VH-VL binders against COP9 signalosome complex subunit 8 (CSN8). Designs and how they scored, part 2

Target 1, 182 residues: COP9 signalosome complex subunit 8 (CSN8), of Drosophila melanogaster (Fruit fly) (q7kth8)
Amino acid sequence: MHLNKYSEVVERLENEEFEQVELGAEVYQQLLAIYLYQNKLADAKLLWMRVPANLRDDKELIQLNLLNIALQNNNYADFFKHIKYEWSERVKSPVEDLLNKQREELFKLMGSAYMSIYQHNLLELSLMSEDELKHACAALNWTEELDGDRVILKPKVQEAPPARGNDDQLLKLTEFVTFLEN
Short names: E, the ipSAE of ESMFold2; O, the ipSAE of OpenDDE; V2, 0.75 times the mean of E and O plus 0.25 times the DockQ between their complexes.

## First folded at step 1 (VH-VL)

Design t2 (framework fv_tarlatamab_arm2)
Fold by ESMFold2-Fast, scan of step 1:
Structure t2 (fold): chain C 182 residues (1-182), chain A 120 residues (1-120), chain B 109 residues (1-109)
Amino acid sequence: as target 1 above (182 residues)
Amino acid sequence: EVQLVESGGGLVQPGGSLKLSCAASGFTFSGYAMNWVRQAPGKGLEWVARIRSKANSYATYYADSVKDRFTISRDDSKNTAYLQMNNLKTEDTAVYYCTRHYGLYYFDYWGQGTLVTVSS
Amino acid sequence: QTVVTQEPSLTVSPGGTVTLTCGSSTGAVTSGYYPNWVQQKPGQAPRGLIGSTSNKHSGTPARFSGSLLGGKAALTLSGVQPEDEAEYYCLLYYGGAWVFGGGTKLTVL
């Protein structure tokens, strides 16, 4: 499971935080980024509350907390706004994984909530290139329709089909995830 | 000054047992995690076991090579850490060092070591 | 098993600068690995030099420094002295367990 990708790192960092010995911002930065990736939002909220006052002026930690706040509030627009940052090598990997995971969640929500979505709105929200979005939509069997000078995307809702149909949908979702992880 | 003194080493036959002690002085022992590290003749250092402070519920950790055979423990009232070694193998022959672990200064002070020889 | 890799041997001239590195089989070394450096001379017990990437033990000479470099932990000696000839070990933290590198024999010629 991808949620277990950082389990070893998290155990190390949690042990160090629990020892309460002269912790730098680096420990809190890494734990917060990984908690957000693992969707441990309660842990992320509590971690921010434990950050010492003298570390609350750390720029990267403040930026990570903006992602934390956005996710606590289910605010995709704020999340994608604040993910645009020059992340240090220390947190780049879990932040990139978080971005890809949130893009996948966005597509699941959009696919279930909307019958039609303007392409330009989804491009702006998802931070994907036009080619990336076209590939993702094709993998999920979303169709395109032209509305004047705008492109409308029509999500393919998941049906309750025969077992063979469920397998087909799972294969397409797997292809989409593989594309996003590249 | 900080001092760590190991004792309890010696010659033991394969399958036997030994208990090592590490007597600490010059610092507040109860606030530090303690480690055992060994070094086989002519070889490099190998971490063996760690025991955390009371604040961390005396949590223990072991290298895979000694798991289920060795037990690390401590007695804060005596400022002493222990390593109970059971079912000893020839591969356990080494000088065993005691070292403390605290915050940003990990493995800062080491004892002089005690030799454990496992042979027939 | 997790492997921590160091250069087996390095040579430096007196007064020179040398950097030793410490890599992990699990990926790039970050501060979360709490890299430690210890020095050992033949027939002696090890002594701590640096903990948590760059924090010096009180007895460590100013010429020693720790850092992260190219996905590895690094130990740099600037203005090397003859007495710095020794074996240097790094340790990395893996979720409660520590793993030593194979050691670097530093020769001062």
Scores: ipSAE 0.000, ipTM 0.452, lowest interface PAE 16.3, mean pLDDT 82

Design t3 (framework fv_tarlatamab_arm2)
Fold by ESMFold2-Fast, scan of step 1:
Structure t3 (fold): chain C 182 residues (1-182), chain A 121 residues (1-121), chain B 109 residues (1-109)
Amino acid sequence: as target 1 above (182 residues)
Amino acid sequence: EVQLVESGGGLVQPGGSLKLSCAASGFTFSGYAMNWVRQAPGKGLEWVARIRSKANSYATYYADSVKDRFTISRDDSKNTAYLQMNNLKTEDTAVYYCTRDLYWGSYFDYWGQGTLVTVSS
Amino acid sequence: QTVVTQEPSLTVSPGGTVTLTCGSSTGAVTSGYYPNWVQQKPGQAPRGLIGSTSNKHSGTPARFSGSLLGGKAALTLSGVQPEDEAEYYCLLYYGGAWVFGGGTKLTVL
C-alpha cells in the first residue's frame, strides 16, 4: 500500500480550502485524517491551527485532533484509546488506514524491545482479529506460550545496527507499557 | 468502569405509550452508537433500534416490527439514550436492554441489566 | 426479510470441543458482516464474547474462539466447562441494522 493512495483527494480538498470563503467541518475532517495517515504531522498541526473558532465544537474534528495530539506526542496508548470512535463514512477509509499503519509500527516497536504480552491485552489494544494477530506474529516469527488458560506472545529479537531514532522508539514503547499496566 | 442502566419499564395497556432511558457512565458516550435489544419471556434476543453518533448525523435504524411506532433518540450532554414506544401491542412485552456498538470494532461488550415492559389489559 | 440461522441446540461433554455456526440468508458470511457472539445464562443479562469475527472482549476466556467456517461465522469452545452451559447468539450487520440469530442452547453433560 502506497501513501499516494489519497494524493488526488488531498489536492482537491486543499484547493477547496484555498478557494472557498466558508468551509464546513467536512473539509477539515478529511484533510486532518489523511495528513495523519501520510505522517504529515507538521501539516496536521498547522491545519488544526487554521480551523475556525465556529468549527472547534465539531465532535469528529475534536476526536481527530485527539489522534493528532497523540501522534505529535508519540503516545501509542492515547492513540489506541481515541481511535475507538464511530467515525463518519467520509473519514472511515483514511482512519482505518491510519489504524493499520499504527498497528504495524506498534508491532515493530514491541519486537525490538523483546517483550512478552498477553494475547488478549494486545487484541483489545490493537483492535485486531485473532486471525490478523496470528498472521502478524507469524510474519515476525513471534512465538506463543500457554499460561494457564491464557496465551502469551513472545517477540523474536532481530539482530540489527542500533537505530539513530532509538530515543523516540523507547518513549513510544514506555507509553505503551504504561498503558498496559494501567 | 463501564455501566449502562435502563429505566422506565412497567405495566401499560395496549395502545399506550412508554419511554425508556439508558444512562451510560465510564466511557465517552458520544463516540458510540447505542442500541435497544429486547427479549420476550422465554424467547430469543431481538434487535429493536440503533442510533449512531453525531459524526454520522444521529442516523437511526429500526426493526420492521417496531418501525413507525418506536423512536430512538439520545442526549449526549446527559450520557443517555432513549426509546419512545407508542401504540404498544401485547407482543411488545419483553425485557428491554441497551448496549453499545462500534461497527468497525464491533462491541456489544457491555449490556445493561434490562427493564421489563409488560403490555396487558 | 433477512434471516440469521443458528443450530437450535447442541450438546457437549465437559472437556470436549464444540463449534456453533451462524449463517445468513443473503449469502456467505464474511468479515464485512462484523459477526458478534453473545452469551446469556438463565435469568441474566447478555454478555459480549466476540466482536468482528474473532476479536474477543477482554473478559472472554481463552477457550472461546471465533472464526469464519464454510461461509458461516463460527464460535468454537475447546475444553468446555460446566459454566459454559448457556444460550449463544450471533449478530450480523446489514448496512446500519443488526440482526440476531435464533440462538443456540448449549447443554454441557
Scores: ipSAE 0.014, ipTM 0.621, lowest interface PAE 6.7, mean pLDDT 84

Design t4 (framework fv_tarlatamab_arm2)
Fold by ESMFold2-Fast, scan of step 1:
Structure t4 (fold): chain C 182 residues (1-182), chain A 125 residues (1-125), chain B 109 residues (1-109)
Amino acid sequence: as target 1 above (182 residues)
Amino acid sequence: EVQLVESGGGLVQPGGSLKLSCAASGFTFSGYAMNWVRQAPGKGLEWVARIRSKANSYATYYADSVKDRFTISRDDSKNTAYLQMNNLKTEDTAVYYCTREGIYDFLSGYAFDIWGQGTLVTVSS
Amino acid sequence: QTVVTQEPSLTVSPGGTVTLTCGSSTGAVTSGYYPNWVQQKPGQAPRGLIGSTSNKHSGTPARFSGSLLGGKAALTLSGVQPEDEAEYYCLLYYGGAWVFGGGTKLTVL
């Protein structure tokens, strides 16, 4: 992961925020998107609090804050719901990187849980194409089998020690299972 | 307004050392990655070294041709980037350019937008 | 060793259109390579024209455009002027390092 991909852009934008008296929504949009990608959740929360009143009705910034809230609460279902948006060119790259990062986290969580999952449910949740999902599963050595006319994906069993009980991980898994069950 | 000025070039014997400086003005130097690019007489451009900003832990990268001989560094308090060249070879003879790695629209990625005028390094006996 | 390939030379008539390409030995060039285009006239320092595939630098004339074409980065000049006669270099990003192409000498006749 190139988590530091946008760090120089962030440093420049942070300097602009502090040095300039009047800023447009574009600066806040970029900083928030990149902070979320970098998992700087404390910085993201403080940035939203600093957004001027006249910019708080900006639609894209509001949408980015919905992603912020979902990530603050470790809510995969809300994250994947709210990332379905027509993002501007200004934030598209860091938002796509954030989506890919969250997809990777989701796959790790699913793999460690030894779940069997219908392909169509994972496609809907992850916003991946069938080709993207096929390549991801092949890379992780997941297997496919048929259940009637549906495709089931089975994560590969790993010999790594079982993950310790973690309230955060359990909450994430519960939200994901609830989404898939519904 | 934005300017890069190289200095420190000159004539040096094979096996010798030389340190180049790149003085920046007109922008917030600390927020930008800096690169050194060279051009041998009558030849094309060749990337030499890169140093990232403090936000990226001053990570450094080098072309294979100069690894273990050249060291790129920076002093943000002086708005200056450096290239320390050791064990120089005749093949290192070139004009050395300092260039800024910038971003125009916050999503454009990396761009070599500002270049210095260059400083000539001649390695000859 | 990674090689970035450009046409060695191209000729175009004034007012004409020409496209220069930039390919990678590692495979198809995508936006993740952050293709940059640089112009250099004899005896002068290089000048940045385009960064990150298609983003024009300040002062780059409207007749220059960047794109991805057939698995390569492309620089297109439409309505070429005599002053566009120069060497054009592309450079691609490889995980922290940059690699220049060999350059294309554009002759305007």
Scores: ipSAE 0.000, ipTM 0.453, lowest interface PAE 17.1, mean pLDDT 81

Design t5 (from t1 with heavy chain G101S D102Y Y103D Y104I S105L G106T Y107G L108Y; framework fv_tarlatamab_arm2)
Fold by ESMFold2-Fast, scan of step 1:
Structure t5 (fold): chain C 182 residues (1-182), chain A 122 residues (1-122), chain B 109 residues (1-109)
Amino acid sequence: as target 1 above (182 residues)
Amino acid sequence: EVQLVESGGGLVQPGGSLKLSCAASGFTFSGYAMNWVRQAPGKGLEWVARIRSKANSYATYYADSVKDRFTISRDDSKNTAYLQMNNLKTEDTAVYYCTRSYDILTGYFDYWGQGTLVTVSS
Amino acid sequence: QTVVTQEPSLTVSPGGTVTLTCGSSTGAVTSGYYPNWVQQKPGQAPRGLIGSTSNKHSGTPARFSGSLLGGKAALTLSGVQPEDEAEYYCLLYYGGAWVFGGGTKLTVL
């Protein structure tokens, strides 16, 4: 649960959206980024639908909506592809939190699903550098073994927290398995 | 053995500038985020600045109290992180510590340097 | 301004159990705050104990554990030793920036 981290900012921005006659893209950018971090996906979807036509060509808002679409579809590869963008100071904080959260969720799902994972498959899916992956594995106490010229990662046994929704986790795993097999 | 050694501290007048260095050894420096944390005499710890690895475009972050006055940087070829301090104020007087953190899956302020004292006084 | 709150001081008897807490002005502390705990003894540099809520650093004694408790991060010491008398700081993550708590002075009597 991450719902309360940005609660003060969200309240202020939601009041701005309610009270102001004419809004700039900045309010929508911040709300969308924070909704995605908080996993308020229904709110994120409805917010995008409320964006006025004249603001729909805003580059950063379009880029945030690509993250929104990826998260609505539990598509990790698209998410990590689209998060590589030069984010403004207004959204840098929640986007950084969102990135870290999604990487943590990916590694938790992988750790619960697999006894061993090829390093190259995780590099492809997460779009992490080899150094970044080594740091993530160290933080989670995963071990590595060599299989010829391949590196195999072995997740450490962890008690998984209760699924937020069983169907949501299954969808994420199915997408990952499809990606690895194709 | 992981070591972080700070240097560059000293006495400086208000409005002055000072550059701190943090020399790292015993680990792959280029893979870690680096932080500066300070502690005023008799007070608690305050996080000052962070610089990420090259994989994250050397992104920098600052505490509001030092934003626009301090600049964190790094030279991976020398295994060294820096803190350029400009327009120093009396309230910047503190022991400045260098510490590493993981660049991904944030956490692990595991190893700290011994600190270097900065005194801002006229 | 975001404030991270810790108990100013706590006292525990040798061999006893004590829990230190770390709260945020922004709401309940969750794993997304990546709580870290550091120990500092007088005249010494800080030493990392726990990262990412509950992950121990190498060299952290088995008697230390990290958790989330009642909307706060928690550091628990079981079987406290005299050498555990120190100042304990928590850090919480706010999207790139870190904020320290005010510290808890633990006295072992």
Scores: ipSAE 0.012, ipTM 0.651, lowest interface PAE 8.0, mean pLDDT 85

Design t6 (from t1 with heavy chain G31D D102W Y104E S105G G106S Y107D L108Y; framework fv_tarlatamab_arm2)
Fold by ESMFold2-Fast, scan of step 1:
Structure t6 (fold): chain C 182 residues (1-182), chain A 122 residues (1-122), chain B 109 residues (1-109)
Amino acid sequence: as target 1 above (182 residues)
Amino acid sequence: EVQLVESGGGLVQPGGSLKLSCAASGFTFSDYAMNWVRQAPGKGLEWVARIRSKANSYATYYADSVKDRFTISRDDSKNTAYLQMNNLKTEDTAVYYCTRGWYEGSDYFDYWGQGTLVTVSS
Amino acid sequence: QTVVTQEPSLTVSPGGTVTLTCGSSTGAVTSGYYPNWVQQKPGQAPRGLIGSTSNKHSGTPARFSGSLLGGKAALTLSGVQPEDEAEYYCLLYYGGAWVFGGGTKLTVL
């Protein structure tokens, strides 16, 4: 993950917000999407608070804020629910990067604990094709078993050094498991 | 490749009207703001008008010299921007160019058309 | 009315370095004015060169660079070529409106 990706775009958009009196939703859409991708959650929260009342009815900006809320609350289920949207070309690049980043975090979280996951649930949640998911699982040495007409994926527990990690990781895992079971 | 083609210029008498068109190709037109810029014979460039993308409700902006006389518009289904010029003055004689912008005021003027000449004379 | 000021004319020898500046009547030029630079050769349509202070548009040769210098936007050409002889315009952004400078005629001899 490149933390400096979009840095020049962000600088331009931040300066536009600071200097302009009349801003359209497009500036806020791009800044919010990029802040979320960069994991600048405090900046994302403050940006939403600064959005003028007349722009809060913008459909795409509302949808981006649903992603913002999900990430603020460490809610994977809500994130993947709300990312299913017809994104404009203006935000498609940072949104695709955000999706890929959240998929990586999801696989890392699943791989940190040995559990059984139905393939169809992970396909629906991750928005991956069967071929993409099979490739990702093979790369991580996950195993698959048949359970009647269903495929069960078994993540391989990685050798973990004693690391502090994300303090909210257990909460994320609990919420995600609850979603997958329902 | 990105192309912008202006048309609609010509000779018109003072007080007359003309409508210019800018046909765009090679990019997602609906994502870009569109600008009109003019250049009087032997003079420098002057920004005339801007229309924002649909995401910004097609907001329009005009130079003081053309306010209330010119109207910028667009038809995204035809990938075309327009400049309706009313109550033309001799000072409006110029080559008119269309050019695109992306970040609604921050990233503009990378591609230009070849221009269309408007002559306002009696 | 806001005025954007450029040097009317500058001369540079082939292979030399020259810096064009762009100033605002409203005060020091910062990145918030989103300085743009366009090039126009005799008898041709303008061509975008640099946007947002220093962001090169596609096709802009490596010898061109944009910056902020002493409260003004600046366009620097290093290793000037004869084909760089042209009129150069800057644009600054003022809350919805764009304003062009008067242009700099660059002579290469």
Scores: ipSAE 0.000, ipTM 0.444, lowest interface PAE 20.3, mean pLDDT 81

Design t7 (framework fv_tarlatamab_arm2; at its last look DockQ between E and O 0.15; V2 from the best seeds 0.00; counts 0 for: pae E 8.1 > 2, placed apart)
Fold by ESMFold2-Fast, scan of step 1:
Structure t7 (fold): chain C 182 residues (1-182), chain A 121 residues (1-121), chain B 109 residues (1-109)
Amino acid sequence: as target 1 above (182 residues)
Amino acid sequence: EVQLVESGGGLVQPGGSLKLSCAASGFTFSGYAMNWVRQAPGKGLEWVARIRSKANSYATYYADSVKDRFTISRDDSKNTAYLQMNNLKTEDTAVYYCTRKGSYYYGMDVWGQGTLVTVSS
Amino acid sequence: QTVVTQEPSLTVSPGGTVTLTCGSSTGAVTSGYYPNWVQQKPGQAPRGLIGDTSNKHSGTPARFSGSLLGGKAALTLSGVQPEDEAEYYCLLYYGGAWVFGGGTKLTVL
C-alpha cells in the first residue's frame, strides 16, 4: 500500500528532525520526497517552512520543493518538467514511486479526456518504456489500433461523474498535453 | 481500542519514593515514544519526562523541576512504561498521566486516565 | 525558563466564533515549534485536538481549526457548541522538551 511503504522511515526521520540540534539537508530531502509520495501536501508545505535558511541553497531540496509547488497547484507540466533530475540514492526510491503514482493519475485523466491517443505521444508524456505502457494499457483495458504506420491507443469509456476538482485537473492535463505536443 | 492505564499512585511522605507504571494495549508499543505529564489539583498541565523508542536508543528527557529525582524507563516485552520518583516534594502532588507521542508531529495523541500521587506529612 | 502564554479565559456565545492564541517567550511561534492543542473537560483526562499547527486528530470536529497568526499559534472554533466548554492547552516543542501553556478556560454562554 502507498502510505504503508514508508511508514517506519517517516517515523524515524520525523524523530530525527524533532530531536537533532543540527540537521543536514538529507533529513529534509527524504521527508519531503516521502510526504509528496504519500500526498501529505499540508505536511510537505509545513516542512518546507521549517527548513533552516542555511539549507535553502541545497540544490536537491530546491528541486524537491519545485515538485512540492507543482503538486500544491495541480500543475502537471511543472511536475513532469522538474521530476527530470538526477536524484541522489537517498530520495531515488520515493521519487520513483511518486513518478509512477503521478503516471497512473495521468493515465486515468487521459482516459476520461481522450477518445484516442497516439502511442508515441503518450510514451513521451509518461516517461515510460513501451513494455511499461503496454502493461498499463492492459491493466486499464485500453485497446490498440493501427493508423497507417502509427499505433493509436483507445481508452476504455467509463461512466462516472467527475469528483470535485477533477475538472481543474483535466484542464491542467489538457494544457500539459498541448505544451508537450507543441 | 488503543489504551494506556496508569497505576502505582498513592500517599507518600516528603523525601519518599514511588514507582508509577503505564500499561499499553491496542498498538505496537515499541515503536512509540512515551511521555509522563502531571496536573496539580486545580492547576494546569506540566510535561514531566519522555522516553524514545529502541530505534532512538531509549533516549530520555526531563523537565528541570524533576531532573535528577525522576527516572523514566520502559520494558517493551511487557508493553509498559515507568516513572521512578525519588526524593518526593509536596510540590510533586498531582495526577500523573501517561501519554503516547503520536505520528506526524502529534506530541501527545493518546492519554491514560491518570493516577493520583499525594506527597504530604 | 521558557514560558508559553495563553489567554486565561474567554467567553463566546453558542454559534459564535472565537480564536485562542499561544505565544512563546523565546520569540515568534513558527511551525518549528510543532504547536499542539489539547482539550480537557472538568474531571476528565485530556484529549489531543490538533497537532503540528493545523493537523486534526481523529474525531476532532470540523468546526476546530489550527493556524499561525501574528507570531502565535491559534486555535479557532467556528459555530461553537455548548459541549465545547472546556480548558484548552497549547504545547510547544523546544528541542526535546514540551512546554504547556497555562490553559484557556472557554466559557460558552
Scores: ipSAE 0.005, ipTM 0.506, lowest interface PAE 12.5, mean pLDDT 83
Fold by ESMFold2, look of step 2:
Structure t7 (fold): chain C 182 residues (1-182), chain A 121 residues (1-121), chain B 109 residues (1-109)
Amino acid sequence: as target 1 above (182 residues)
Amino acid sequence: EVQLVESGGGLVQPGGSLKLSCAASGFTFSGYAMNWVRQAPGKGLEWVARIRSKANSYATYYADSVKDRFTISRDDSKNTAYLQMNNLKTEDTAVYYCTRKGSYYYGMDVWGQGTLVTVSS
Amino acid sequence: QTVVTQEPSLTVSPGGTVTLTCGSSTGAVTSGYYPNWVQQKPGQAPRGLIGDTSNKHSGTPARFSGSLLGGKAALTLSGVQPEDEAEYYCLLYYGGAWVFGGGTKLTVL
């Protein structure tokens, strides 16, 4: 994780919020997107709490908060659903970075938890093209198998997950299994 | 480890000058505003000056008690903030602390150990 | 001529609860003053505890909490420990300038 990528932008935006009487939604939009990318979920939650009432109906800010809520709850399904929104240029970069981080986390979770996964479920969830997914699976030494006309992905046999973070992995896995089975 | 180390304090006569330095390490110095805060012997804390980051054009702010006598500056290539103190008065006698403006709207999250300035006639 | 006002001293028993307050001569303290709380033990440099009203610095014990209360910023210690004996400063922001309160000397008996 590259936390310093947006460090100077964050400092400037925080100072704008700090020193001005009235701010437009664009400062909060950028801060929220960057906090989510940096995995600063406590700061993201507190930022939403101090958004002025007259800005809480801003469409893009509401959509960013839907991502915030999904991340607070480790809800991959809601995250990938809501990130499909057409983001403005001011937040596009940190949102794309966040999407890439969440895709990587999803692959790590699935590779540790499952022996087999249907390709169509992963394509639908991850927002990847078939070529992108095939390339990512090949890089991870995952294999594929046919079940009739459906493609099944088989993660590489994994070592036991690390002891630290096991409860966090269990929570994420439970939420993902619920998504797959629904 | 995030650290601030002040230096340059000492004994000076009224009307004299002194330049304090604050060496920073363990963080991206150019992205943070910096403050000086002083504490006269047996007294409370008093904010002295602030200099903003490069992204905010290095804007400076001063307490009324030191305006036109003190100048805050920084050299991002050396990770160092400075306080140039001119026309010193006996009421400027204090321990001077360097502080970093915190991320996430904290005013001062990291403090140095301070350097003593004594102005005595 | 802005003044930030704190109780000069407070006493609390170990395990007790105490609330320190921070008022402004300009009116009710809102989140727009960005209240901060700083701890200073005898002979030591100050240490930041709370920023932006209620946000704990890393390493601030869970027993410290910040809030707005009755038009003032407030620092509440629940389950006070002997090591909490210190001077506590409130710090408020006034458009470019910071103003410290006079400090509250907390005695733990």
Scores: ipSAE 0.012, ipTM 0.568, lowest interface PAE 8.1, mean pLDDT 85
Fold by OpenDDE, look of step 2:
Structure t7 (fold): chain C 182 residues (1-182), chain A 121 residues (1-121), chain B 109 residues (1-109)
Amino acid sequence: as target 1 above (182 residues)
Amino acid sequence: EVQLVESGGGLVQPGGSLKLSCAASGFTFSGYAMNWVRQAPGKGLEWVARIRSKANSYATYYADSVKDRFTISRDDSKNTAYLQMNNLKTEDTAVYYCTRKGSYYYGMDVWGQGTLVTVSS
Amino acid sequence: QTVVTQEPSLTVSPGGTVTLTCGSSTGAVTSGYYPNWVQQKPGQAPRGLIGDTSNKHSGTPARFSGSLLGGKAALTLSGVQPEDEAEYYCLLYYGGAWVFGGGTKLTVL
């Protein structure tokens, strides 16, 4: 994870934001996407507050802010819901990096929270292809078993319990999984 | 290293023209607004002109003393800012500095060493 | 015409504290004027010290601080050093244009 990625771009864009009155949505789109990737959530929140009223109806900015809200609330379900969007080329790279980062965090969370996970649930949540998921599981030394016509993934046993700060995340994840299973 | 280097200064007669250049290095030039500031011999600093970044449509601003005579411009592909000075007057004699406008909370944080413009008969 | 006013000169002893002020003819100086402070030593190019009222630029010593005081922008030097002897200019933003003050000559005796 390279959180310093895009630092030069951020510097440039921040300099362009000096006078907000004439600033286009494009600068805010890029800054917001990069802040989210860099886990600068406080900055992202402040940036959104600075977005001029006439630009807040921009569809991509609205979508980025939905991601912002999801991340602020540690809501994995909403994040992966809102990430499904046709992003412009301007923000595609940082958003893709953000997606990959959140996938990694998701796998860590799932691996620490569950002894077994249905493949179809993880596919739906992570937005990965079956091949991508297979490779990711292999890299983490996860195993698979069959339950009838369903595939069950078994995370590698971890010795350390998840951090207490993840309780809310686990709750949200559990709610999502419950929703998917019903 | 962040650096600004002015060039193009020299001796010119009243009514003449001169074009100054400011070469930038060590930072993403296109993301910064640029300024020209001048200082007459033994006098204080005077803001001359400002040009905003591409994102702000390269908007330009001028001091009243140089308006309609000077033109600030930039070429982001060359990391260079310019000051075209026309109809020069003796009172335009000064060291001309190029400065960048820093992000948000910062002002003119980087200055060049300046280039001397002398307007004399 | 907008005029920015500074003290022409101030004197301070080494280790002392001094405050420079910057006023506007248009009224009380607020953060909306984005007060800047620039230092210039004899024979040298100017150096930006502070932007946006109180934000120190890279390399600005900790003894420098910017603030708003009594309707003016203020630059305070605490624990003045001999090397701080210089001309100090304030800069205020007026809706697109910048205006420099006349500068303050700070002498350290």
Scores: ipSAE 0.027, ipTM 0.623, lowest interface PAE 4.2, mean pLDDT 89
ESMFold2 (binder alone), look of step 2: mean pLDDT 93; pTM 0.947

